VHH binders against a8x493r558to705. Designs and how they scored, part 25

Target 1, 148 residues: a8x493r558to705
Amino acid sequence: QWLENALDMTNCRLLRVAGESKKNFVNDSPFLLINEASVYMLARHIDMDVQDILTRFRSNIVVRGLPPFIEDTAKRLSIENLEFEVVDKCTRCEMICVDPMTGEKDPSLLLALRDYRNKQKMTFGIYIRQSNFEPGQFVEAGSAVRFF
Short names: E, the ipSAE of ESMFold2; O, the ipSAE of OpenDDE; V2, 0.75 times the mean of E and O plus 0.25 times the DockQ between their complexes.

## First folded at step 24 (VHH; framework vhh_vobarilizumab_d1)

Design rfS (at its last look DockQ between E and O 0.02; V2 from the best seeds 0.00; counts 0 for: pae E 8.5 > 2, placed apart)
Fold by ESMFold2, look of step 24:
Structure rfS (fold): chain B 148 residues (1-148), chain A 119 residues (1-119)
Amino acid sequence: as target 1 above (148 residues)
Amino acid sequence: EVQLVESGGGLVQPGGSLRLSCAASGFSFDSNAMAWYRQAPGKGRELVAGISSKGSTYYADSVKGRFTISRDNAKNTLYLQMNSLRPEDTAVYYCASWSSDSSPEFDYWGQGTLVTVSS
């Protein structure tokens, strides 16, 4: 019907959101969601901490508890009872070459992404936009996440 | 001890078919989501297909309509039927599991089985 079959992966949890709890996300710009497991898989062969990689993407939302790159198949998701639609895949290739703390350029992460994507569009992470109004509802670390 | 053992790889001509199997042991297979990933030489791994513990499936765009993931919980076995194979499908294919009781990181990966698609 209105929702595709849910990806019923258990243990999917919100790892963090943009440093602050928000009561709702409606009418905001799309947020970047990153799957922690995808970062681990991307970084398998580069000398860089997962957390440092996450800061290079400047993601608003990080989730854990899902297989790597499953987010590439998502159309919608929920975090608690907040509903989101996937509006695009993220192509932040140029930004991830620059360490946001030092400004130094190191293309190793971009090269790893290029190697992973092999002949496909260079994307990592997904942009999501809240699709429902939920007064008084908020999300926090540990919130349940479901992909559709 | 968790084990995932892939089999069924080999050499096949473009347009051909192969069926991969992944025999699982050491965990409650029924409770785990399972997936196939692949890695071409000199490239990173990429998702091919996944299947939840309840049977929901998902596929990479590059394989939709050609590959079918399935599971047999009675045999603790994951399958990947690969039809209409292309040279671009040449890779080592890995079976992976994801448990609701585990850390939010990767649970376990198999050793891989090589699929070569060449005329």
Scores: ipSAE 0.012, ipTM 0.386, lowest interface PAE 8.5, mean pLDDT 73
Fold by OpenDDE, look of step 24:
Structure rfS (fold): chain B 148 residues (1-148), chain A 119 residues (1-119)
Amino acid sequence: as target 1 above (148 residues)
Amino acid sequence: EVQLVESGGGLVQPGGSLRLSCAASGFSFDSNAMAWYRQAPGKGRELVAGISSKGSTYYADSVKGRFTISRDNAKNTLYLQMNSLRPEDTAVYYCASWSSDSSPEFDYWGQGTLVTVSS
């Protein structure tokens, strides 16, 4: 159901922000953003659930309701009134093979990513940095997200 | 000494089946993830299938529904059942092992076994 919404761009929202309910990014280092739709596409190649993959990717921000892999070509985005620039793609390593809760290691996700990227650079997710200053402005789960 | 020895390759007609085996020694087989790779003439090495120490599996899209990876820890042996073989499956097939305590790169490789699918 959410996939249909994502493909139609009907409900582009911030799914979660790690660390706190409301957050201002003006004084922080770049944050890692993951697109849930992209995770779903990757999950189709393995028997791992989407939540497990999201956990293993250790993102700061997860967005829902966007087309898969739109972040791969994005240059800018907005979350409510906050504006961000894309600074880099996230290169993945052995860390995604480790369950952060149990410490268990499973190479399935890494293998799937290697295959999915078809000998290209093993990236998934993007690093973003706030590009404007809005005193007193915060974002939270449910905030509107736009990619540019 | 660590060894991976592939066997079971050969010539088969399109639509036929083969079963590859990889005999492992020199390391704790049951604690390692295992995988099959293949390299066709003039092409790079590509992942075919993988299996974790706990039995989770992965397949390349090109072989899904046709190939099955499995392991017998008691025999320290990895298998690849290949059904409905196609000419494009022609390649040298390699067995690989990955230790849970090592990097995401595979630690050990076999010498490979040739699979030729031709009418």
Scores: ipSAE 0.019, ipTM 0.352, lowest interface PAE 5.8, mean pLDDT 83
ESMFold2 (binder alone), look of step 24: mean pLDDT 80; pTM 0.794

## First folded at step 25 (VHH; framework vhh_vobarilizumab_d1)

Design rg1 (at its last read DockQ between E and O 0.43; V2 from the best seeds 0.58)
Fold by OpenDDE, fold request of step 27:
Order: structure tokens, then sequence, then C-alpha cells
Structure rg1 (fold): chain B 148 residues (1-148), chain A 119 residues (1-119)
């Protein structure tokens, strides 16, 4: 039943998890997932590295191999054998203008996001919560990701 | 699929030079920071040099003044010019996307290319 509406994304993979190479999410609050393809759509309009944008968005999980902004309509997803529910979209503010390492302010990313969203609600990324709880299960870079 | 293919390694005498290349595909190379790593026998993998898409560079202290990292976005290729090579530079060299938000990190690896510096 869970897999009935799975998108055929054979190349969708977990790029990285912030903080450690292997992680589970059993005891944690919702995590912020970012789609690298979506990041690129912004990056192509501004002079920033994908890595810079990812840092500014303060993502917990980054996935790649997906079409851009597919996460905007996602309800559920799986990373290997871990299952997640999408709980909300991440509303962005001036925080993304600040380089967390240097404190330098640059509005270019915010402006790019504003333009992309046609001056509507400025969301980027989704909050996800693990919905299955199996001890000893971990995900890492390269883990298969499926959106539902 | 992300692919990174390193080449240019070989045997060289101390004081010699070598130029490594990394052919990248499967991701937006021109918008990604890239880096060279190396792993010597019995040691962990270490960051050698990094380059942002805008051209700013980072070098490990051990290679400063000797190595130069560069990129050709039109060719999706990363380079490492190694001059004044030393025996301690002997290692398998890898290229990868460079993540620097907290500490240098990587996500994909190629097979690497072996550099041996020996008399």
Amino acid sequence: as target 1 above (148 residues)
Amino acid sequence: EVQLVESGGGLVQPGGSLRLSCAASGFYFDRNAMAWYRQAPGKGRELVAGIRSKGSTYYADSVKGRFTISRDNAKNTLYLQMNSLRPEDTAVYYCARWFYDSSPKFDYWGQGTLVTVSS
C-alpha cells in the first residue's frame, strides 16, 4: 500500500545528512529536507555554490536525483527502510541571507527565491518526520530515496 | 548518476611535477565547489585542495606553494597541478564535491589515481 504511489525515481539518492554520515531519526523532531535539484534552480540565477545555498538553508537532509520542486507536493517519502511523513513546508526569511560561517549578509538568495515563487509564500524545503520506528536502522549518503 | 574519473597519476621522482585531471558528470559541476583528496597507505583520507565555483581556493598547509587546483567548467574537469613533489605526497588522489559548511566533507568518490613519488 505504501509503495502504490511511489514515484519512479531510480536515481534518487540521499546526498548527505548534517552532522554525521549515518543517522536515524527515531527520537528527533521534524527534519528539514532539501532537494538539490531545487537548489540548483536557484543557484543558476545567482553566483553561489550549491554548497553555499545548502548551508544557508540549514538543511538536515539533502536528496538528489529528483526533479526540482517535486517536494512541494510530496506527502510521504522513504529513505531505504525509513519512512517519513511530510509535515510542512519551510517558510524562509532573512536568515538565509546570512552566511552562518562568517555572518556576512547577502540578499541574493532571498531575492532569487522570491522571484521563483512569484512573490508568493517563500517556502523552500520540507519538514519531515519519521513515521516508522525500527531500532538499529540508519541511513547514509547513497541511500535510496522514494517520494510518494 | 554522479561520476568522477581521476587520471594523471604515475611514478615521479622527488622534485618532479604531475598534473591530475578529474572528469566530472552527472551533476551541475559549474555550480559546485570541488576538491582533491588523497589517501596515503595506512592513513586516512585528507583534504588537499578545494576550489569554489567562483574560483577561491583552499590548500592544506602541507601543499601550499606547491600544488594548484583549477577547474574548467566548459569541460567539467577539475585539475591539480603538483610541483616540487615529495615522497610524503605519495597517495591515491581523489576528486569530489567539496562540502565546507562545518568541516570538509564529500559525497561521491571516483576510483582515484595513484601518485608515487620515489627516487
Scores: ipSAE 0.789, ipTM 0.904, lowest interface PAE 0.4, mean pLDDT 88
Fold by ESMFold2, last read:
Structure rg1 (fold): chain B 148 residues (1-148), chain A 119 residues (1-119)
Amino acid sequence: as target 1 above (148 residues)
Amino acid sequence: EVQLVESGGGLVQPGGSLRLSCAASGFYFDRNAMAWYRQAPGKGRELVAGIRSKGSTYYADSVKGRFTISRDNAKNTLYLQMNSLRPEDTAVYYCARWFYDSSPKFDYWGQGTLVTVSS
């Protein structure tokens, strides 16, 4: 419900309704996926704990055991028998500079991401949507993940 | 493979002391906040103490002043010095990554180490 918690993201529903079908959604809501190896790269650069960085990114799932930033090239992925499409990269803004516990600003994370992206779009993480959704399915730690 | 191996538990009398250790491997220990949790019989896991990679600490009110959490980042080891032990401290103690909550969610867990405080 990341989309439902942003009123401006309600206007994106017009882009998703452009088909001739009266049903607006085929699958469940998209998930925000973050690669922990990518988080560790940023953490080492700015000397922060992984937990502090993950709190600022507010991810739905975290994957481990993969090369850093491999998610940037992914188009599809599987988690066991569950199939997902990459629907977008997650653009980051100044809000990741705010410690959610204290409200204090520290721009170091956004600056580190800017440096990594060579001042291009500051993306971190990918939005994925399940291609073969069926109710009652779940993901769990240790599930095999494959990127395509 | 991520592993967390707790040790140092045992039977101790009220007022006694124990030192718990947790050997960590398979992740960058020095980039992670860490914590001790405990689970008494019939109860959920609860936060006992937490420590950030740079050493700032948190203690539950029930253990403050009696327990000391510490870490050695060069040895990938987390410690809990437990003094003035009480029967209410009887539990299985777990080492885990700390995501700043009192009731941890899904992540890596070890098998724990049993601490029994009785006369």
Scores: ipSAE 0.472, ipTM 0.779, lowest interface PAE 1.5, mean pLDDT 75
ESMFold2, look of step 25: ipSAE 0.337; ipTM 0.703
ESMFold2 (binder alone), look of step 25: mean pLDDT 82; pTM 0.837
OpenDDE, look of step 25: ipSAE 0.690; ipTM 0.859
ESMFold2, fold request of step 27: ipSAE 0.365, 0.466, 0.417; ipTM 0.725, 0.783, 0.768
ESMFold2 (binder alone), fold request of step 27: mean pLDDT 81, 82, 81; pTM 0.831, 0.831, 0.826
OpenDDE, fold request of step 27: ipSAE 0.779, 0.783; ipTM 0.897, 0.900
ESMFold2, last read: ipSAE 0.424, 0.384; ipTM 0.763, 0.727
ESMFold2 (binder alone), last read: mean pLDDT 81, 81, 80; pTM 0.827, 0.829, 0.823
OpenDDE, last read: ipSAE 0.784, 0.780, 0.782; ipTM 0.903, 0.897, 0.896

Design rg2 (at its last look DockQ between E and O 0.16; V2 from the best seeds 0.00; counts 0 for: pae E 3.6 > 2, placed apart)
Fold by OpenDDE, look of step 25:
Structure rg2 (fold): chain B 148 residues (1-148), chain A 119 residues (1-119)
Amino acid sequence: as target 1 above (148 residues)
Amino acid sequence: EVQLVESGGGLVQPGGSLRLSCAASGFYFDRHAMAWYRQAPGKGRELVAGIRSKGSTYYADSVKGRFTISRDNAKNTLYLQMNSLRPEDTAVYYCARWFYDSSPQFDYWGQGTLVTVSS
């Protein structure tokens, strides 16, 4: 029923899943989702590589083709036949200042995020939890994504 | 002001090698992905190679195994080593700031440098 309220945008796809393989989800475990469009906006603001930002945000799921920051107001989403509820926003901390590959520290991203959010809560990305389970069903890059 | 200045183009014989350079200024070079594009006569501009700020690379299928993109962040310089050059590689090569995988609304481009591969 709530599917009718989904934003019907073309090319809304799953860009990446943790491990870059077919994934199933555990119902009681939240996953961190990042909207690529939102990252792009932040990247323009801070003048930094989008991929670097994505890496620093350490998300489980990255989605493409959605309007920027639509996730800030989303309550539910679907990835193919899997349904998710939005649990919370991801509050960012000093962890995003560290490149997970090199260990290099750069505070610029955190400062930029602070400024971008007008010194309000420094959130970026959302925690989602699977609300249904279909045995043998998996999602992968290219899967259709809908926000509600 | 963002500036990109290419150099190193010229005339080479098939099978030859050439190294292009791009001097960058006016932005944090080490924070940005960079790319080489080329435009052959009568054709559109196409991506040749890209390199992320942390060094991961991408190559067009047509240049894989022959071209190598690299960067020196200390010198704010982007490079394109071109080996085993072919006549079809003849084009104006452009350096660009490539900060997003999808088509960005804006890229910063250099003036280009001409590479001619001919016997």
Scores: ipSAE 0.338, ipTM 0.652, lowest interface PAE 1.4, mean pLDDT 87
Fold by ESMFold2, look of step 25:
Structure rg2 (fold): chain B 148 residues (1-148), chain A 119 residues (1-119)
Amino acid sequence: as target 1 above (148 residues)
Amino acid sequence: EVQLVESGGGLVQPGGSLRLSCAASGFYFDRHAMAWYRQAPGKGRELVAGIRSKGSTYYADSVKGRFTISRDNAKNTLYLQMNSLRPEDTAVYYCARWFYDSSPQFDYWGQGTLVTVSS
């Protein structure tokens, strides 16, 4: 069991996989993972639905039950028996200013992220890639998640 | 822990009215878009009505003009006023956090409240 950098949080769960509740891994393409607690932290300072924020970030995978922004330090994670490595942090740009439902522009999310990062690199969310890929495996909502 | 508790269902005659409530806890209700879904016997869940935190609303064509979604952010409560009820409105009604999908992708659901429209 990998305990060197592990976050063994018993209540961490996969909330959402974009497009479908189950998603087959068919290649080694990275998935974008967002921590719901980090969304709440940004939302304190803006007048925007959490769901709108998640949509603007274009997340593939959403998790809950973690402290906010702890994903910034993660190197690896597991989802059930599947192992993933963190490939990169997701740098955000003006694309998140566009409401995907209406097309209207609202810079408040980008500005809130800028304020949180204190003008450091504008990252939110992490890209993950399965390290033990085998055909026919998939993740689904409700899966247990562990960070390392 | 996220909790959604629906209430207000029951047996009603065609043409009647019911008002459903959903008590929410364990999350920042005022920061979430919310929706009502329903599931008729033998069918999948379908979106009935949605409301964003700013108050803009969506209605499925089958309920437009008859149903009204509303929210009270001070009470963490979502409502569905159902008027001019028809037998085809018979279903278990669920409230949920809304990701603007017609078929929900989240596993956070209440237990639902049964609405039966029958003579």
Scores: ipSAE 0.239, ipTM 0.633, lowest interface PAE 3.6, mean pLDDT 79
ESMFold2 (binder alone), look of step 25: mean pLDDT 82; pTM 0.832

Design rg3 (at its last look DockQ between E and O 0.01; V2 from the best seeds 0.00; counts 0 for: pae O 11.6 > 2, unsure alone 59.8 < 65, placed apart)
Fold by OpenDDE, look of step 25:
Structure rg3 (fold): chain B 148 residues (1-148), chain A 119 residues (1-119)
Amino acid sequence: as target 1 above (148 residues)
Amino acid sequence: EVQLVESGGGLVQPGGSLRLSCAASEFYFDRNAMAWYRQAPGKGRELVAGIRSKGSTYYADSVKGRFTISRDNAKNTLYLQMNSLRPEDTAVYYCARWFYDSSPQFDYWGQGTLVTVSS
């Protein structure tokens, strides 16, 4: 129904799902979605790889092919036949300063985010919740993503 | 426990320069990420500049092009070269070390050194 108002982003794809496996997102808990393009924008300000930043943001879902920070205004999205609602923005804290693999603490990402948000709330990524149920439907890397 | 001791603060005129030092007690100084923070009166503590364990540096937008963070591993000393100082740079400056050692992460802080930029 609301698919008619999808943003014209033909190259928007699911880049990664946590665990690199097929996922069914039918649960009451929201998932954290990160836009790779947004990460890239932060990465431009600091000497840190996009992959490292992604790791630090601890996302469940990463999407590619979207304009940077388009997710900040998104209300809904679809991944293939699965529909999601945006429930909130992810407020970031000092946790993103920690490399989950090494334990090393680096404040540069938090600094970059602070600067980028320009005295606004330090959010990055959005929490999404599946709003429909399709038995046997799963999403994987390469799945088409639409933002609304 | 790591001890950090800042020095070099003082009163300077706008446009002036100042070099802060942070002496660290840590033996493996060159392997750790360090950073400078500052806290202006009535404001929260904010990051100013950082140097990663591998040596790359980063800066707040407000100080980019004016401040330079560096370290001397032989002296276990962190520096902050501050040029083109502005009144808004007035603050207590702190050096910090962030670390993780098989326990919750800790920030080591110095006592701070006051920088006052005023005509």
Scores: ipSAE 0.000, ipTM 0.246, lowest interface PAE 11.6, mean pLDDT 83
Fold by ESMFold2, look of step 25:
Structure rg3 (fold): chain B 148 residues (1-148), chain A 119 residues (1-119)
Amino acid sequence: as target 1 above (148 residues)
Amino acid sequence: EVQLVESGGGLVQPGGSLRLSCAASEFYFDRNAMAWYRQAPGKGRELVAGIRSKGSTYYADSVKGRFTISRDNAKNTLYLQMNSLRPEDTAVYYCARWFYDSSPQFDYWGQGTLVTVSS
């Protein structure tokens, strides 16, 4: 399944990394990854711009070119030659109702996620941790991403 | 694959007007803030004007009062009405998604449309 999905998604690319043009994933803490297609699926039900939604989810990493919510089934991924394990899904709460830059409150995003999950656990995005550590390795926007 | 196709550029006299268009496809245009950027010869790209999906706008000081950004969400089209054009407005103009505080160096770009303001 994973090989087939990875092969079908060869145009998957790293879209954004928080605060850097290049990223070195050397520390022990997991990074939060968001799939842009999943954002769009959720956005169809609310009046927020995608840019506002991404800010509220507080992602470290955004990827594009994948089917929506396929990250929910991922166990590992690669970004160029760097390998990562998925360590958990990110559970969301009332904090995403608050714009982190302005403090404005709007529950639309949380409500849309609740409706999508339909009594399942309120997750959006995945935590990943590098599994093939090598000092000095970097990724950048446009780097090839593959899910497994 | 996202497509952004700019058009409407050309040669115009100082004081003249042009209307730029950007046809967007393969993403949800009506859920994205959009902007026009420009790049003069030998310079970096700069934000000219931005517009949220619901119509709130931003203008760089250099174009305020002369340029008007607009959008038609039903047609997936972004516009820039450029009036009272000056030689310093000469640049290649690009449409892109607007991420407020940063250049969209990590996003979708089209080929741009050249605007030349000269006598």
Scores: ipSAE 0.424, ipTM 0.719, lowest interface PAE 1.5, mean pLDDT 80
ESMFold2 (binder alone), look of step 25: mean pLDDT 77; pTM 0.785

Design rg4 (at its last look DockQ between E and O 0.19; V2 from the best seeds 0.00; counts 0 for: pae E 2.8 > 2, placed apart)
Fold by ESMFold2, look of step 25:
Structure rg4 (fold): chain B 148 residues (1-148), chain A 119 residues (1-119)
Amino acid sequence: as target 1 above (148 residues)
Amino acid sequence: EVQLVESGGGLVQPGGSLRLSCAASGFYFDRNAMAWYRQAPGKGRELVAGIRSKGSTYYADSVKGRFTISRDNAKNTLYLQMNSLRPEDTAVYYCARWMYDSSPQFDYWGQGTLVTVSS
């Protein structure tokens, strides 16, 4: 089990890409990746639907099928044959208190993240950059994702 | 694994009623807004009705006053009561997570349940 979890997370799948089911990546433009399981972990402590949380985090890419927050340890990942390097963790600020659709403020998400991080750096999600970029490449929902 | 299983479709005459059910598993149903979508022959999927985990609802104009969405969070089940059915309601009906946009999201879709309204 530890070997499967540490070396090959075969059930990890791409859930959503930036409003489209396909995406052409560029080498110098990092994408923000969010792990759905990490969203659920925060959602347990706040009265907010997962969909509200996802919109506040403004992710480019959402993945499923991983344990919560395992993305914090990732150095590289693949989506099908496309290779990515993790370039940084995404530090969050008061902007996630604002519903991007309505402008309404609710600090509960930021407070839940603060409580989870227990006074550590307030990160949620990771920035990734494609290392083997070539024009015309794409990914789609359901694509296999592997973290390293 | 996420499962969404729609049921309750069938053939009805105009003016009739049907009640659709969707059994959900593999995710935290009580933390997700849910919706019914439909796909008529030759058309794309369209949002029919949505419901937040706390019960707030949305309806497309074409179904307001005729359809009622509801949920039972303890049973992880989504419902659609369809009354005063019309031939233009003929479609495959799908339950899904509601991402608050009008575009359907791939993944978290079942096989759907066919509703045919015809004389």
Scores: ipSAE 0.311, ipTM 0.680, lowest interface PAE 2.8, mean pLDDT 80
Fold by OpenDDE, look of step 25:
Structure rg4 (fold): chain B 148 residues (1-148), chain A 119 residues (1-119)
Amino acid sequence: as target 1 above (148 residues)
Amino acid sequence: EVQLVESGGGLVQPGGSLRLSCAASGFYFDRNAMAWYRQAPGKGRELVAGIRSKGSTYYADSVKGRFTISRDNAKNTLYLQMNSLRPEDTAVYYCARWMYDSSPQFDYWGQGTLVTVSS
């Protein structure tokens, strides 16, 4: 059903879903997916807590166990039995400079992203849309994730 | 240069208490998560407790309710208050920058401080 060259790594798992609960996805709304490994690369670059960065990126879905920036070339993915298509890359702006909990502003992350993308388009994360519908199906932390 | 220097280890009796300190330098302490891990003789390294930059904490099940991790960003110091110590808590305790939940979890760590719990 999927491409033969699908990424199937040992620990490719769903780390977090928005709300920390079981989720059903709808086909009409895109979701923002972040790769934790990619965040780690930025964290090392700017000397910042990975979870702080994740919070600032305001993702719906966080995945673990994949190589960094694999999502930049991904076309499709699956989370358990749910299938998704990559719609677009997430262009980042000054919003990521603001801590959503405290309102504190720190330009370090945005500047780091600029440098990391080598002054190309400042994207981080991908928008994905569910491409199938499975009534009664839920995803949660620990769900298997595959990129194609 | 990044430096992490642990202190406060020693010999205590079962049920006793001990407070470890870690002096950090060479990186943005206040922007980083920190953790304590320990290594007992003949065993692998295990995460004991972690504290995020924003203050949320994690504890291993074996130390929940007994250990408390805290930080003083003004002093660039990490602490581990250990109460109700048990012989199985005997280990070298290390301070580390907590970068990633998967391996490698730590990229900087100190030389460690020995905690011995024995009657």
Scores: ipSAE 0.741, ipTM 0.885, lowest interface PAE 0.6, mean pLDDT 88
ESMFold2 (binder alone), look of step 25: mean pLDDT 82; pTM 0.824

Design rg5 (at its last look DockQ between E and O 0.16; V2 from the best seeds 0.00; counts 0 for: pae E 2.3 > 2, placed apart)
Fold by OpenDDE, look of step 25:
Structure rg5 (fold): chain B 148 residues (1-148), chain A 119 residues (1-119)
Amino acid sequence: as target 1 above (148 residues)
Amino acid sequence: EVQLVESGGGLVQPGGSLRLSCAASGFYFDRQAMAWYRQAPGKGRELVAGIRSKGSTYYADSVKGRFTISRDNAKNTLYLQMNSLRPEDTAVYYCARWFYDSSPQFDYWGQGTLVTVSS
């Protein structure tokens, strides 16, 4: 019913799901979703590797093919036949300055985020929660994603 | 100002080897993913190889096992070792910052260096 109000229906795909190649979601647990296009904007700003930024943001889900920061106004989304509601924005802290693999510290990302958010609340990514359940249904990289 | 300057191109025989270099300046090279692209006559520009800031690499299927991308962060230099060269490798090779697995909207490119593989 609400598919007609999709913000973007073309070429938006699930890029990565953390942990498993095929995954189902638990309805009561929120997941952190990151928009690759948004990461790209930060990457350009500070000349940092997009993958490095993604790693630092520690997201569960990464999507490709959306305009940057479109997730900031999204209320719902679908991944194939699974439906999600946006629960909240992810407030970022000094944790993103640390590479989780090496322990290396770089404040550039946090500073860039502060600039992008105009020194307001430093959010990046959104928490989403599954709003329906389809037994036996899984999502994987390449799955179609729609934002509403 | 971002600058990328390729060098090392030339004429080689099939089966030969060549090493390309790219001198980078104007950005934090050690924090950036880098890539080599090439454009053959009459064809579009294609990704050849990429190397992430943390050292992971990507290769096009056409060059896997023959080409090796590497970097020296202390010298702000990107390299492409090309072995077992084929005539179909003939192209202008470009060095670029690498944001996506495909060509991003905003790339910085050098002038390119011509590689010609011919008997």
Scores: ipSAE 0.655, ipTM 0.845, lowest interface PAE 0.7, mean pLDDT 88
Fold by ESMFold2, look of step 25:
Structure rg5 (fold): chain B 148 residues (1-148), chain A 119 residues (1-119)
Amino acid sequence: as target 1 above (148 residues)
Amino acid sequence: EVQLVESGGGLVQPGGSLRLSCAASGFYFDRQAMAWYRQAPGKGRELVAGIRSKGSTYYADSVKGRFTISRDNAKNTLYLQMNSLRPEDTAVYYCARWFYDSSPQFDYWGQGTLVTVSS
């Protein structure tokens, strides 16, 4: 079941940043952000580990401490003092049915997402882009995150 | 709040055995791949062993055949049975969520548990 009321929404943090323990957000490249709680909501219905689902979604940034799916309504966010705009939602297709490490096909993740979205657009995760710049900035796992 | 509490470390002679435990809370352990990492003095942390929620395992080459990772999902507990211990196994051992194919990044590390292998 959903644990939205058990979570501390004000304690949202970066769980993971792809490619390094830190990332300098000085460029205008969009990042794919995924909410771990939203991953878990899908995982409980398909008996996959959260980590298996994350590899299929190929996220750049994973956050924790946020209620499931609340990222769908976000317009802006901050990571520490860095500001980001939500550019778009990430539309998912049958590509997530394939484990990128093994090539095995399992449609269960796509079906779970379809069931959750109930005829709505098949989105999961959001694209964000840094809107401010200051020299020497970086983010790391554990950084505080706030959604707007 | 995520909590990871490692225990079971100690001083042991070469060839000896230890069993490490990790009590986990603050997340849904039953849907998390988990791993043990270790950090020797002056070295970075390295992956030792990993286990998926359904029991599939991975071992670093240096520990294959000597170490066994296991879990009890009902108790939210991760284990590492270490046999045939060698001086090079001396390290602080940490449990963590395991993210397979990306560089592991964690928002939280416990204190770890020290394993010392010496004659």
Scores: ipSAE 0.368, ipTM 0.710, lowest interface PAE 2.3, mean pLDDT 80
ESMFold2 (binder alone), look of step 25: mean pLDDT 80; pTM 0.810

